# Designs tried in a protein design chat: VHH binders against Glycosyltransferase family protein 64 C3. Part 7

Target 1, 302 residues: Glycosyltransferase family protein 64 C3, of Arabidopsis thaliana (Mouse-ear cress) (q9c975)
Amino acid sequence: DPDPCDATNQREFQKLRSDQITVLINGYSEYRIPLLQTIVASYSSSSIVSSILVLWGNPSTPDQLLDQLYQNLTQYSPGSASISLIQQSSSSLNARFLPRSSVDTRAVLICDDDVEIDQRSLEFAFSVWKSNPDRLVGTFVRSHGFDLQGKEWIYTVHPDKYSIVLTKFMMMKQDYLFEYSCKGGVEMEEMRMIVDQMRNCEDILMNFVAADRLRAGPIMVGAERVRDWGDARNEEVEERVRDVGLSSRRVEHRKRRGNCIREFHRVMGKMPLMYSYGKVVNSVGEQGLCRKAGKLVFCDRD
Key: E = the ipSAE of ESMFold2; O = the ipSAE of OpenDDE; V2 = 0.75 times the mean of E and O plus 0.25 times the DockQ between their complexes.

## First folded at step 1 (VHH)

Design n07 (framework vhh_7nfr_2)
Fold by ESMFold2-Fast, scan of step 1:
Structure n07 (fold): chain B 302 residues (1-302), chain A 119 residues (1-119)
Amino acid sequence: as target 1 above (302 residues)
Amino acid sequence: QVQLQESGGGLVQPGGSLRLSCAASGFTFSDYYMSWVRQAPGEGREWVSSISSSGSTIYYADSVKGRFTIARDNVKNTLYLLMDSLKSDDTAVYYCAKGWDYEFLEDYWGQGTQVTVSS
């Protein structure tokens, strides 16, 4: 796709398929290939998945290894979904949101190569998205906040509210790919440059884009089983940072994410992120009231 | 006042199994995500696994996928790590930690329990 921002890639929502989703899975680390194959096979077995695009972002990976990866993805994915392996021209995290002519579904699922979700929960997330197509829908959430002492925006987590859904599992309308990558002029270009400089925060920027357009927050959906097999950004096999403790790495990672929020706020001249409250769940094991931390809450509260 | 007491470590042969336990006190255990973190001699801390307060959401590091299982008992205020097919690379002090997930882990681990995988 020589021009991802060609107007032909911005198809009318009503003309796109409503019955299935396209899954966009980022890959980079060669040691994760066995896990990636398992995750792709899992998604391919779901009837709501029409296509899976593996976006390979490591430019140093040999062609022979990519050929073997494609053969393995095809061979070990028994489902009905079509599978494509796309070698990215850049390791930019912004590339995961490029519009593509092969995506003909209203909904796209953005996900990482190390997140597993059960089929029933995947189908439930799609049903929730269909009822809320302008919102970002996902299973991993975070919040923005304002630190009164530091007088600055921060990246955080609150037990009762959220404003950010993560690309570990993020379902959204295809329109947002074009909004992120092709629209918004010099402001969006500057924010995508910040993502590249930080090597981080493409998920936060997508939340800024969606919130600014809709003036509403994302939706958190529950899952019966969500397994996160690790995060390459915190992998301890990196020799150059091996002496830094896990807590120190997480503090620096969180500071970097907070810096992204502050930079996006600066560029846009406003804070478009909005809080959502509560979680949408397919079922609860117990619908009674329970006492947790001295409060009466529904027993399914986690 | 948060107290976390790890146990169950020891010397084990490659391919063997161990069950680690963490007894928690001083907080409402059933309200928090709990995690296992390890540290090998001369290396930084490595996140291993996390489990939600209800046990429905579970996270694992790639290095332990398919070999380790995290579990919890909210009645006994105890976190478990069931380790199978142990490798020499699993040799480390294992710590129990209070936290949402690897991104928001609290630094409240106990003294740890030593796991040594050697012939």
Scores: ipSAE 0.157, ipTM 0.569, lowest interface PAE 4.0, mean pLDDT 84

Design n08 (framework vhh_7nfr_2; at its last look DockQ between E and O 0.49; V2 from the best seeds 0.00; counts 0 for: pae O 9.5 > 2, grease 29.2 > 24.2, SAP .671 > .668)
Fold by OpenDDE, look of step 2:
Structure n08 (fold): chain B 302 residues (1-302), chain A 122 residues (1-122)
Amino acid sequence: as target 1 above (302 residues)
Amino acid sequence: QVQLQESGGGLVQPGGSLRLSCAASGFTFSSYSMSWVRQAPGEGREWVSSISSSGSYIYYADSVKGRFTIARDNVKNTLYLLMDSLKSDDTAVYYCARDSLYEYSDYAFDIWGQGTQVTVSS
């Protein structure tokens, strides 16, 4: 593939489609292929989806398996959306934000292969984005903070504000792919390197990039039915790939992501992240769904 | 074929030390964060330690902080766990695991070793 950052390949963003979105789904685990297929099928069923790119980040996956996956994705996904499977040249998390020539829409949805969202909520998110095309729009949010005691920036969760949208479901204008991957010079390169070293925090970095450009925080949107299979409340996860020691692991996870914030701050010389305070909802009664005892139930309900 | 193989486990007295190794093959080892996870008899799996791809970032469970040291040699494609001041509670099967790219997922690890038994007993 040609260099996505080649100036000759620069897209005229004003000519891009504005009535649909391109979905970029990160795949990696072979064990999640069935779920990935379901997710792709779901996205393809939406009329607002122009194309779906499955970005496969595991270089160790056999070609035969990927061929089969592609076949399945194209044969069993409904709708008119074009589907592509791209094996990434590297396992870098940064690769999910590479601008690609096949992306012909103004809006891009970044999402994981373990998050399912209902079509209505997807369309709503797109509607919100259309009204705020320069902002990151997402469903899962976190926040930065400054620990006065430790005198350091931290990664945290606030009940009343947020500044970070997660890549579980992140809608953005395509420009930010270029800003992330192609712009920013040595400084941005260093931050991408940090992402590679940490094998984490590309989402945080994208938020840094967007916030720095826009000088505004992201927009959190509600989802009527969202299934986050990464949620620990789901019981039917294969043991061999399941996270263990969740409490300690999560604490350390938060600490690790705090380190990312600190490193990005260090490199940029400023804190660009900005807080948002509102959640945009289409309707009352949004619920997260979890699988418990083989049944889909609301996550907050026993 | 992607695989991890642990070694170095054994029987040790309380206060003793062990060095675990994990040999990685079939993938670019230097590109992945790695972790140690242990499972004691009758207990669930417990995360022990993680190290970033470059080794620049290291994390420990509180239960092993100050006693265990995780390290890696990207040239040798090997992950290490130096265990000092071992306690009976450290008795477990220790697994080497490759971190997945999905930070928020329960699928935190995508490749596991077969494990190596560590027994701390007087």
Scores: ipSAE 0.008, ipTM 0.260, lowest interface PAE 9.5, mean pLDDT 86
Fold by ESMFold2, look of step 2:
Structure n08 (fold): chain B 302 residues (1-302), chain A 122 residues (1-122)
Amino acid sequence: as target 1 above (302 residues)
Amino acid sequence: QVQLQESGGGLVQPGGSLRLSCAASGFTFSSYSMSWVRQAPGEGREWVSSISSSGSYIYYADSVKGRFTIARDNVKNTLYLLMDSLKSDDTAVYYCARDSLYEYSDYAFDIWGQGTQVTVSS
């Protein structure tokens, strides 16, 4: 009932919890409920997770199924995190970014219902975010680019640079929810409308918001164990998601996301996305330095 | 029950035209992106075209661009595929498919029709 954009509901960053995160996880497909329950249980077992909000966006889901889902989420999830199941008031993809007064942590983790990550990697991502609280931190990245032949912005994957973190796993400052949903006037309103018309690209728009606010690119973190059940190249993906020819659908998807980038650029009048390089990892091989003939060299080199 | 039902397939000569229809029921049609997908004999399914929920954004596979036109009528809950300049390579079963509301993965069609046969021969 209260306006999520009422400024009196936004708490100052310094008054929010700094030692924990709130997980915001989308759910839609009834067929993914068993996987969703596993993912929620995994997050709930971590001491850095204060709360988990399951944002249910499918309006056709029977009440009986939702009641069972909530019971299972609370009964079978270990740990001390509070768990809420929220039936979203609209089917808009923008709704995943609504600010919520119940979120009392500085950091939020935006994630999908088909990505699993191990506990150590989750905690590592949080440590990286704590050192960089204004940046988006995530495990899945993509790039914008400019296609010289077509003379247009594109959505692509590069091996050595990135500018976009996907909502498969996106850790960020809670304030960006308010900035996405409540600020930016008519330009942001139009860009949110483009997301609705496309039924896609809310993640790209959040990357535009973050990049424009602080003029800094995102940070990619490595994960020790991650599974992406939504990737058709993964052998463990459900049969229905593998029904379409992989190369043809991937081309269409990239065209659609490229169009989003072009539309956001048009509305904003600038390209705020910035490239970042490298992957921050928790593990690295040790090498010492040795002195040989007065020079410093790596000790175990051939 | 959520359902998609295709119609309008048939036998046409090369260079001919055909209009496919897909009647949607059991869901809010205007809230979903929709696609056409085809399957030739002995082949996998091939994406053909997509149209956004409002109809404002349209995409085609390179093999059909310039010859096929996707359209939708959100009042009648119907998806169309107008196929012009048909050639033998277009022979296939054509399926209507509903894109998932959440396209956070690269690949998602959550509801499929039964298909309608299109045959292009002399």
Scores: ipSAE 0.053, ipTM 0.491, lowest interface PAE 7.3, mean pLDDT 83
Fold by ESMFold2-Fast, scan of step 1:
Structure n08 (fold): chain B 302 residues (1-302), chain A 122 residues (1-122)
Amino acid sequence: as target 1 above (302 residues)
Amino acid sequence: QVQLQESGGGLVQPGGSLRLSCAASGFTFSSYSMSWVRQAPGEGREWVSSISSSGSYIYYADSVKGRFTIARDNVKNTLYLLMDSLKSDDTAVYYCARDSLYEYSDYAFDIWGQGTQVTVSS
């Protein structure tokens, strides 16, 4: 849309479709196009998916390559879901949350081009969201914490609690797209500028927006099979070399994300993130086993 | 023609200093966070430092904090790494990298320079 914040993009929740979801999947790297095609085909095969919007955030990609990508997406997607390829005017991560007049479902699924989930788990996540439509629902979670020694908020992983669901797989009501992109005045504009400067933390900011509005935390759901191609632990390489690389990546990402939490706290003048406890699982489903860092664990473990 | 080209590497003695530069072309440099990543002989890649698009947010690996300074000049489309109190453990090829949208991925940096060799002799 030419003006994503036009009032025509703000539809009443009860007038939107409740039976299906719209998938908003981010794409950027041309090297990940084969994986993106596989993931889109997987989502298109689900009866609960009405539409898939591929948000292409790399402005340097040639038009001819995008035309070929669109043809492949439609050719290799056997389901009834409509498929759209949208070339974004910028590489801003904030653009994944722009409201769009073509989205006619109450629920949207925000996901990355490197995460695969089985159909049953997708359907289960949607059922959990329908019971809690004001909350963010996802399969990958993290926590905020307060470092007593440093006297500052940090980004962390805690075994018992979580406050942040990641955009690797995040289901939410489409109202939050408009809240993130079009409301909140100067404070929201400043936080979106921080996201752009950091090229990170749009997921953390969405969690701040949702928690502030609802005053409740997100919901973690389990998956029978999930493949995270972006997680270095899923790759079988020499342990010493990978441990050095993994440690370096984790330190960089944690420091940056911790600073996002501190900056958003500064701008808002409060910490709206709330802790949730426990994970919702499909009690009739079987959990798959996956190899992570050389260990065999349930695939739904983050 | 998206390119990153490093320079300023060389041989120094322990305790010495070097200034690395990275010339960026083919994209709007001022719109991207930039990083320095190094690779020591026989080791994997190690993140060293990152700087936000405006220069307002700066991060360092614990191994270099207090010794290295990252800076950028958005008018000249150049990224810098000022390295003080160099140690033999700092011996590595230093790469300039543009931050991407992907966390924990090998694509966490979507554009890489060719690298510049830094050797600290002891």
Scores: ipSAE 0.173, ipTM 0.588, lowest interface PAE 5.4, mean pLDDT 84
ESMFold2 (binder alone), look of step 2: mean pLDDT 85; pTM 0.864

Design n09 (framework vhh_7nfr_2)
Fold by ESMFold2-Fast, scan of step 1:
Structure n09 (fold): chain B 302 residues (1-302), chain A 121 residues (1-121)
Amino acid sequence: as target 1 above (302 residues)
Amino acid sequence: QVQLQESGGGLVQPGGSLRLSCAASGFTFSSYGMSWVRQAPGEGREWVSSISYSGGSTYYADSVKGRFTIARDNVKNTLYLLMDSLKSDDTAVYYCAKDRYSGSYLEFDYWGQGTQVTVSS
């Protein structure tokens, strides 16, 4: 689209498809192409997916390689979903939320190129979203908190509550694409600039936008099977001892994410994030209960 | 299970050379970028070099550019770091790391055990 913020190109919610979703999946690194192909093929095999848009964020990738990528995506994706490859003009993470005239579904799924989910769980997440269309629905959650000692907002994980759903898997109404990218004036422009400067936190900003609009938190849904190819959490004890640098990286990542929350709070002059409690699960088998920080919670709870 | 095993470290004099190797298993090696990261005594981890899945693109920290060469063998599932003109400041434990994408920045999801490189007279 020549102008993604041209309001005349926005369709009424009631005129959009309610039976299927559009998947918006980010790509950047050429060496992740084989995994991206596998993930796109998986989404294409679901009856609830009408369209998959691969948002290619590396402006240095040659046209020849993009042509090959598109051919591979269509060849290895046997499902009925239409597949589009969109070369972005910049590596900005904000671009994953640009509204697009080709998106004709009420719901969109924002996801990364390293997360796989089973078809039943994808369908269940869509069912939960349909019952709560103004909320962000996802499988990976985090929280915000106020550190009384440091007198600052922080990014954290809390066993009982959450306020942030991650773009690893985030289902939402497409209206939020326009809200994020095209509304909110100078304040939203400043916060998107912070996202670009930090090269991070577009997911946190989307949660700020949704919470401010709705005055409610997101919804966490469970999955029967989810593969996060970037998650080293289940490594054996010996490998964990060797991961001192990974632990330091996690600390720095949390600090950076906390900086984003503090900056968005400063720009907006308020904290719109609201806490949600609990997890919605399908009846797919044993959910498992684990002790975490002295509490009995579902084992897959962060 | 993903496993990364480094070898080739040791004691070397300033101006000397070493070749580090990293044997990878438990994942499709040819589908992922790989990196070398080092940690000097009492310091945090420092990124040294990265190589794309095909070997077509290589990247180096300014401190090692022109002295180190990263390479890979996708048939043998092995990553290499050829270190030339070694300096005392290169003394560190060298880790093989598997790349992951996290937005627009490079991160690592798996690490090897490390191999000690000591540059001393």
Scores: ipSAE 0.000, ipTM 0.144, lowest interface PAE 15.0, mean pLDDT 81

Design n10 (framework vhh_7nfr_2; at its last look DockQ between E and O 0.36; V2 from the best seeds 0.00; counts 0 for: pae E 2.7 > 2)
Fold by ESMFold2, look of step 2:
Structure n10 (fold): chain B 302 residues (1-302), chain A 123 residues (1-123)
Amino acid sequence: as target 1 above (302 residues)
Amino acid sequence: QVQLQESGGGLVQPGGSLRLSCAASGFTFSDYWMSWVRQAPGEGREWVSSISGSGGSTYYADSVKGRFTIARDNVKNTLYLLMDSLKSDDTAVYYCARELYYDSSGEGYFDYWGQGTQVTVSS
């Protein structure tokens, strides 16, 4: 294949179709294949999905299993979305953000193989993105923070604000794939190298790219049904549909990602991440409170 | 072919020490984070410790912090776990595992595992 940056460097991204999205979903664990197939089938049934690219990153997967996976993906997925299975040429996490000339939609959805979001919520997220095409839109958020005691940037959760969308479900304009992979010179090369060395943090780096380009934070959207099989707080373990869950890894994960934020800050010489507030939900509801029968209730309650 | 081979397990009395080794071959050892994971009888697997490819960053589960030390020798392609002040709760099969990457939910991906080495702490 030609260099993805050369193949897309003359592209007028704003002219790409705007009525649909392309889904880029990573797969690795052979035990998650049934779940991956379910997620692909679900997304393929939506009229807003033009195509789904399954980016397969496990180099040890037997060719026979990959052939069967492709057959199942195409046979059991309804709708008109085209489905591709792509064996990735690199084990780098940065590879999930390569621009691809075959992607003909302005919007892309970056997602993981262990998160299931319902069709209505997928379509709602796209509606929010269409109104905010320069911003990252997603359902899972985190924050950067500054630890005053340690005098350092950290990766954390704030209860009332966020600055980072996770690649569990991250919708964005395709331009950012090109910006991440092909632009930014020596600074971006070094930051992509940090992702490779840490084997982590490509999602945080994408948030840096988007925030720096437009000086704006991401948008959190609500979802009606979200199942996150990869969350360590899940009590059920089914080896067919879950990778190995290991206790006590969550604190370590946050510390490693905090180190990434410090390194990205060092390389850029600034902190481009910006806080956003609030969650966009697919509902319009009464906000006023009225006293009815001695209780304070929403005014439209009967 | 990626291969991981643990050694150094055995029977030890409470308060004793052991050093586990994991010989790695078939890949560029220094490119990968490595972990120790243990499995006690009748229980699930428990993460114990991790070390960066260069050896510059180490992480420990709270249950072993201050008692265990993870190390690596990138010339000999060997991962180590020095276990001090051993307790009966440390009885388990200890596995050497190669990390591929962390997903955004805080779960690490381990793509290759050793056969395990038994550590038994009995009084």
Scores: ipSAE 0.483, ipTM 0.772, lowest interface PAE 2.2, mean pLDDT 86
Fold by ESMFold2-Fast, scan of step 1:
Formats: sequence, C-alpha cells, structure tokens
Structure n10 (fold): chain B 302 residues (1-302), chain A 123 residues (1-123)
Amino acid sequence: as target 1 above (302 residues)
Amino acid sequence: QVQLQESGGGLVQPGGSLRLSCAASGFTFSDYWMSWVRQAPGEGREWVSSISGSGGSTYYADSVKGRFTIARDNVKNTLYLLMDSLKSDDTAVYYCARELYYDSSGEGYFDYWGQGTQVTVSS
C-alpha cells in the first residue's frame, strides 16, 4: 500500500473474515530460505490459513533470487492458502506490523522464519484467540519486572507470570497493526524510532500497545510440537541452521531488551504491561517435552 | 557485498595490551550493531562485546568487563576492540560480526562474520 495509514486500512472488525487467519512471516537471511519454504508449506496446508504474506526485509537480496523464492513457495505449497512475497522498503522491524489492504481476516499470526508449530496446536491457538480477540495469544512468553536494587524496569523470565508474548508466534487482531503503525501520535513515533535505533523490541512495543488499549495481559497457549531452529540449546536442531546466534549472549540480550522497556516507560509516562498467569492447553499430557541442555523441559520454554 | 576484515592480532605477554580492528564494507556501517566474538582452541564461540550503530550503547561479557573496550569509527567504517590486562584465558581467534535482528526474539543473531584474527597470550 502507498499509504499504510490510509482510511481503507481501518476496516471494521465485524466486516472482516472470522473463519481463517492471515500469517505474516518475516524473512531476511538468504541462509534461512530452505527453512522458510518448509514453514510456509506447513502453514499453507492448514484449513484455517487463508493467506500467507512473506515479509522480506533484506534490501540487498537480488530480484532474481526473490522471484525464485516466490516460485518455490507457490510450487511446493499445495494448500489452498494464497501466498505473497512482499519486498519491504526497509529492514525496520516496525514494518512487520504495517497494516495492509490485502489482509481481510480479523486475526493475524505474526511469526518468525525459524519457528514451526503443529497444525492441531495452530488450530487450538486460533480457538483461544477467538474467545479473547483483544488479547495477544502466543506460545513464547517473557516478563517485565522492577529491580528494587537497581531501581529500574527489567526484561526477565518469571516462573509463574508473564506480560510479553514474543513474535516467534503471536496471534492478534488485525486492528493492532493499525494501532501500532498509525495511531498514538508523537509518542508512538518516538517508540518506533527507539525500535529502529535498537534494531530490537518491536514485540515488546506491540505488547505495550495491546496492554495499554485493553488494560489486560496476553495469553500463553501450549503446543504439542514447537520446533525453534533458532534456539541453540535445542538438541533436535541441526547445527547448520543454528550458526546465526550465540547462547552466550543471553544476558546481554536481556539487558538490551530491559533498556527498551525503560525507554517505552519513559515515553508513555506509565507502565501498561500487565501480568498473566498459567497457560491454556488443549489437553493434559507430555505437552511437547524436549531435551534442552540435557534437561527435559516443555518445548515452548525458552 | 558485505565484507568484514579483522586485523591487529598477535602474540602478547600476560598483562599486555592489544588493539583489534575490523574494516567493514558493502553496507551502511552506522546502521548496524556490531559485535566481537571469540573462539578459544577446542571450544565453542563466545560473545565478547557489542556496540550500537551510533556508538552510544555498549555491552560486555562479564569475563572481559573492565578490561576490554569496544569502539567504532563510523567515518572510517571500522570497529575496534581495545584489550587491556590480557590473560592466558583470552587466547582465541577473535571475529568481527554484524548483528541481525529481523525478529526481536532472537539472541545474538549474526548474518555476516569476518575470517578472524588470532590473539595468543603467552609468556
């Protein structure tokens, strides 16, 4: 769209499709193209997926390679979902939340190009979202907290509560795309600029937007099989797919994300994030048990 | 074509100092966070330090905090690592890496790496 904030992108919720979702998958690394194709094919086979938009954020990728990627995506995805490859005008993480006239579903699924979920769990997540359409629903969660010693807001993992759903898998109402990108005036513009400067935290900002609007926290859903090829601790992940990240940076990554929380708090003049407890599951059982760093944990645990 | 080229490695005695450089080309250097990552003999890669595109924010691994300083010159498109009070445990190949966050749930994503420069701390 020439103007993503045009009134035509402010479509009424009740006039949008309620029976299916649109999947928005970020892509940038040419190294991940084979994995991206596999993930797109998986989503395309689901009856609840009407459209898949691959948002390509690498401006240096040759047109010929993008044309080949699009051909492969359509050729090897036998499902009924429509597939689009969109070259982003910039590498900004904010661009993943741009509203688009082609998105005609009430629900959108924001996801990364290295996370796979089973079809049953995808359907379950959609059913949970339909019951809670104003909340962010996802399988990966984190928390904010206040460090009493340092007297500052921090980004952390808490064993019993969460306030942040990650864009590894985040289902939300389409309205939040417009809220994030087109509303909130100079304060939202400043926070999107912080996301660009940090090259991080667009997921945290979306959680701030949703929490501020609704005055409620997100919802965590369990999955039977979640494969995170980007997680260096995952014993099932092939080594050749894991070479883009380092587990030794976990502490630094959390400090950087804590800085985002502090900056968003400064700009807004308030802390809108709210805690949620527990997770919603389709059934009780092993619920996707995985070995990570030699320990048996839930696959959806970081 | 993105290229990262390290230099400045060598043999140094314990307690000594060394300055590493990384020459970057093929992209707008000031738009990217940059990192130093090292790999000791027989070990995996360990993150050392990161710096924001503007140079306004820096982060360090606890093992090097207070001894190493990361810096950048955006006019020269060069990343630096100033290493003081070197220890035998600092012996490693040091890599320059460009950070990529096309999703924000990632931890230390790197899309381009240099070839590395060897630092040996020995008596």
Scores: ipSAE 0.361, ipTM 0.687, lowest interface PAE 3.1, mean pLDDT 85
Fold by OpenDDE, look of step 2:
Structure n10 (fold): chain B 302 residues (1-302), chain A 123 residues (1-123)
Amino acid sequence: as target 1 above (302 residues)
Amino acid sequence: QVQLQESGGGLVQPGGSLRLSCAASGFTFSDYWMSWVRQAPGEGREWVSSISGSGGSTYYADSVKGRFTIARDNVKNTLYLLMDSLKSDDTAVYYCARELYYDSSGEGYFDYWGQGTQVTVSS
C-alpha cells in the first residue's frame, strides 16, 4: 500500500464531498462479525453515507474468512454506499486514523464495531458537524482533570463538562487524519509510539491533536438509540464476546488512560484539551444503552 | 508461533500462597502487556491483573489487590503471579493472556491465551 502520508496523496480538502460522510469501522474479532455486519448494514442504509471502510485489525485472520466477510457485507448491505474491507498490516490502534485515498468526503466518522446508532441520530450528528466542521463531534464523551492531591492529570467523567470524544462514535474532518498520522513531527511520532506502547488511548491522542489545532473542545451530540455492546457496564455479554474482550474495571481503565494523558502532556509540553459544556440534542436522548440485569438502560445511569 | 504456557497451579489451603508462571514464546515478550485472567467454575472469565511490557505499570482487580502481585521477567520471557492470602473465592483456572489493546470502553482484547492452570483453595 502506498504511504498514506505521501505528499502526492494530499487531497484538496475543499474538493471533497461535503454532503456525505465516510465511515471508518474498526474490526478485529471474528466473533463480532455478525454485529459488524449489522452495523455496516445500518450505516449503508443512510443516504448520508458515501462509503464504509471496514478496517480489519487482525492480521492473522485468514483471507478466506475476510473474503467471505466482504462478500457478505456487500451482498447484504442495502444502501448505495461503497463498502471496502481493508486488512491492516498491524494491530496498531493508530492505524484507524490513517488517511485513506478512498476517503472522498470531508467528514469522516470513526466508530467501533460494537456501537449501533440509529439513522436519525447519525444524520443529526452530521448536521451538527456541518455547522462545526472543525470540531470533533461525538456521542460518547469523557474528561480530563487535574488531581490536586497527586498533582497529576487524570482521565475522568464529569457530569457537567467534557473534553474528550471517544472513538465509539467520532465525527471529524478528514484533515485530522493527516494531522494525526502524517504531521506533528517528532512529537507526534512519540505520542503515536506511546499509543502503541500503551495499546490504548488513540482516541485521547486524536482529541489532543484536534484541540491543539482548534483551541476548542469537542461537541457532544445526543442520540436517540445508541447501543454500546462493548461497554463494560453491560452485564449480559455473550460468552463468546467475553472471550475476545474482557472488561477492565472502571478504576483501572481510567488509571491507564490517565497515564496516557500524562504522557501526551509530557511530550507536548502543554495541555491542549479544552472543556466543552452542554449536549446538542435533536430530541430527548442519552448516550449509549447498556444491558443491565437483562434490561436495556442508559449506560450513564451509574 | 505464539505460545503461552501456565504453570504453578495446585491445591492450597486458605491463607496459603502460590506462584504462577507463564512461559511465553514466539514473540517479543517485552513489547506486550500481559494479563492474568481467571475463570471460576460456572462463572465467566475475570480479569485479575495486568502488567506493561516494561513491567513499570501494574494493575489489579479489586478482588485481588493487596494480595496478588504480577511480575515479569523479560529476559526469561516469563510472566508471574504471586498469590498471597489465598481465599476460597480465588479458586479458578488461571490463564495467561497477551493483551492486544484496550478500547475506549475499557474492553481488553487478548489475542493469545495459555491453556490455564488450576488453582484450588480449599481447607
Scores: ipSAE 0.666, ipTM 0.870, lowest interface PAE 0.8, mean pLDDT 90
ESMFold2 (binder alone), look of step 2: mean pLDDT 85; pTM 0.843
ESMFold2, look of step 4: ipSAE 0.406; ipTM 0.741
ESMFold2 (binder alone), look of step 4: mean pLDDT 85; pTM 0.845
OpenDDE, look of step 4: ipSAE 0.442; ipTM 0.775

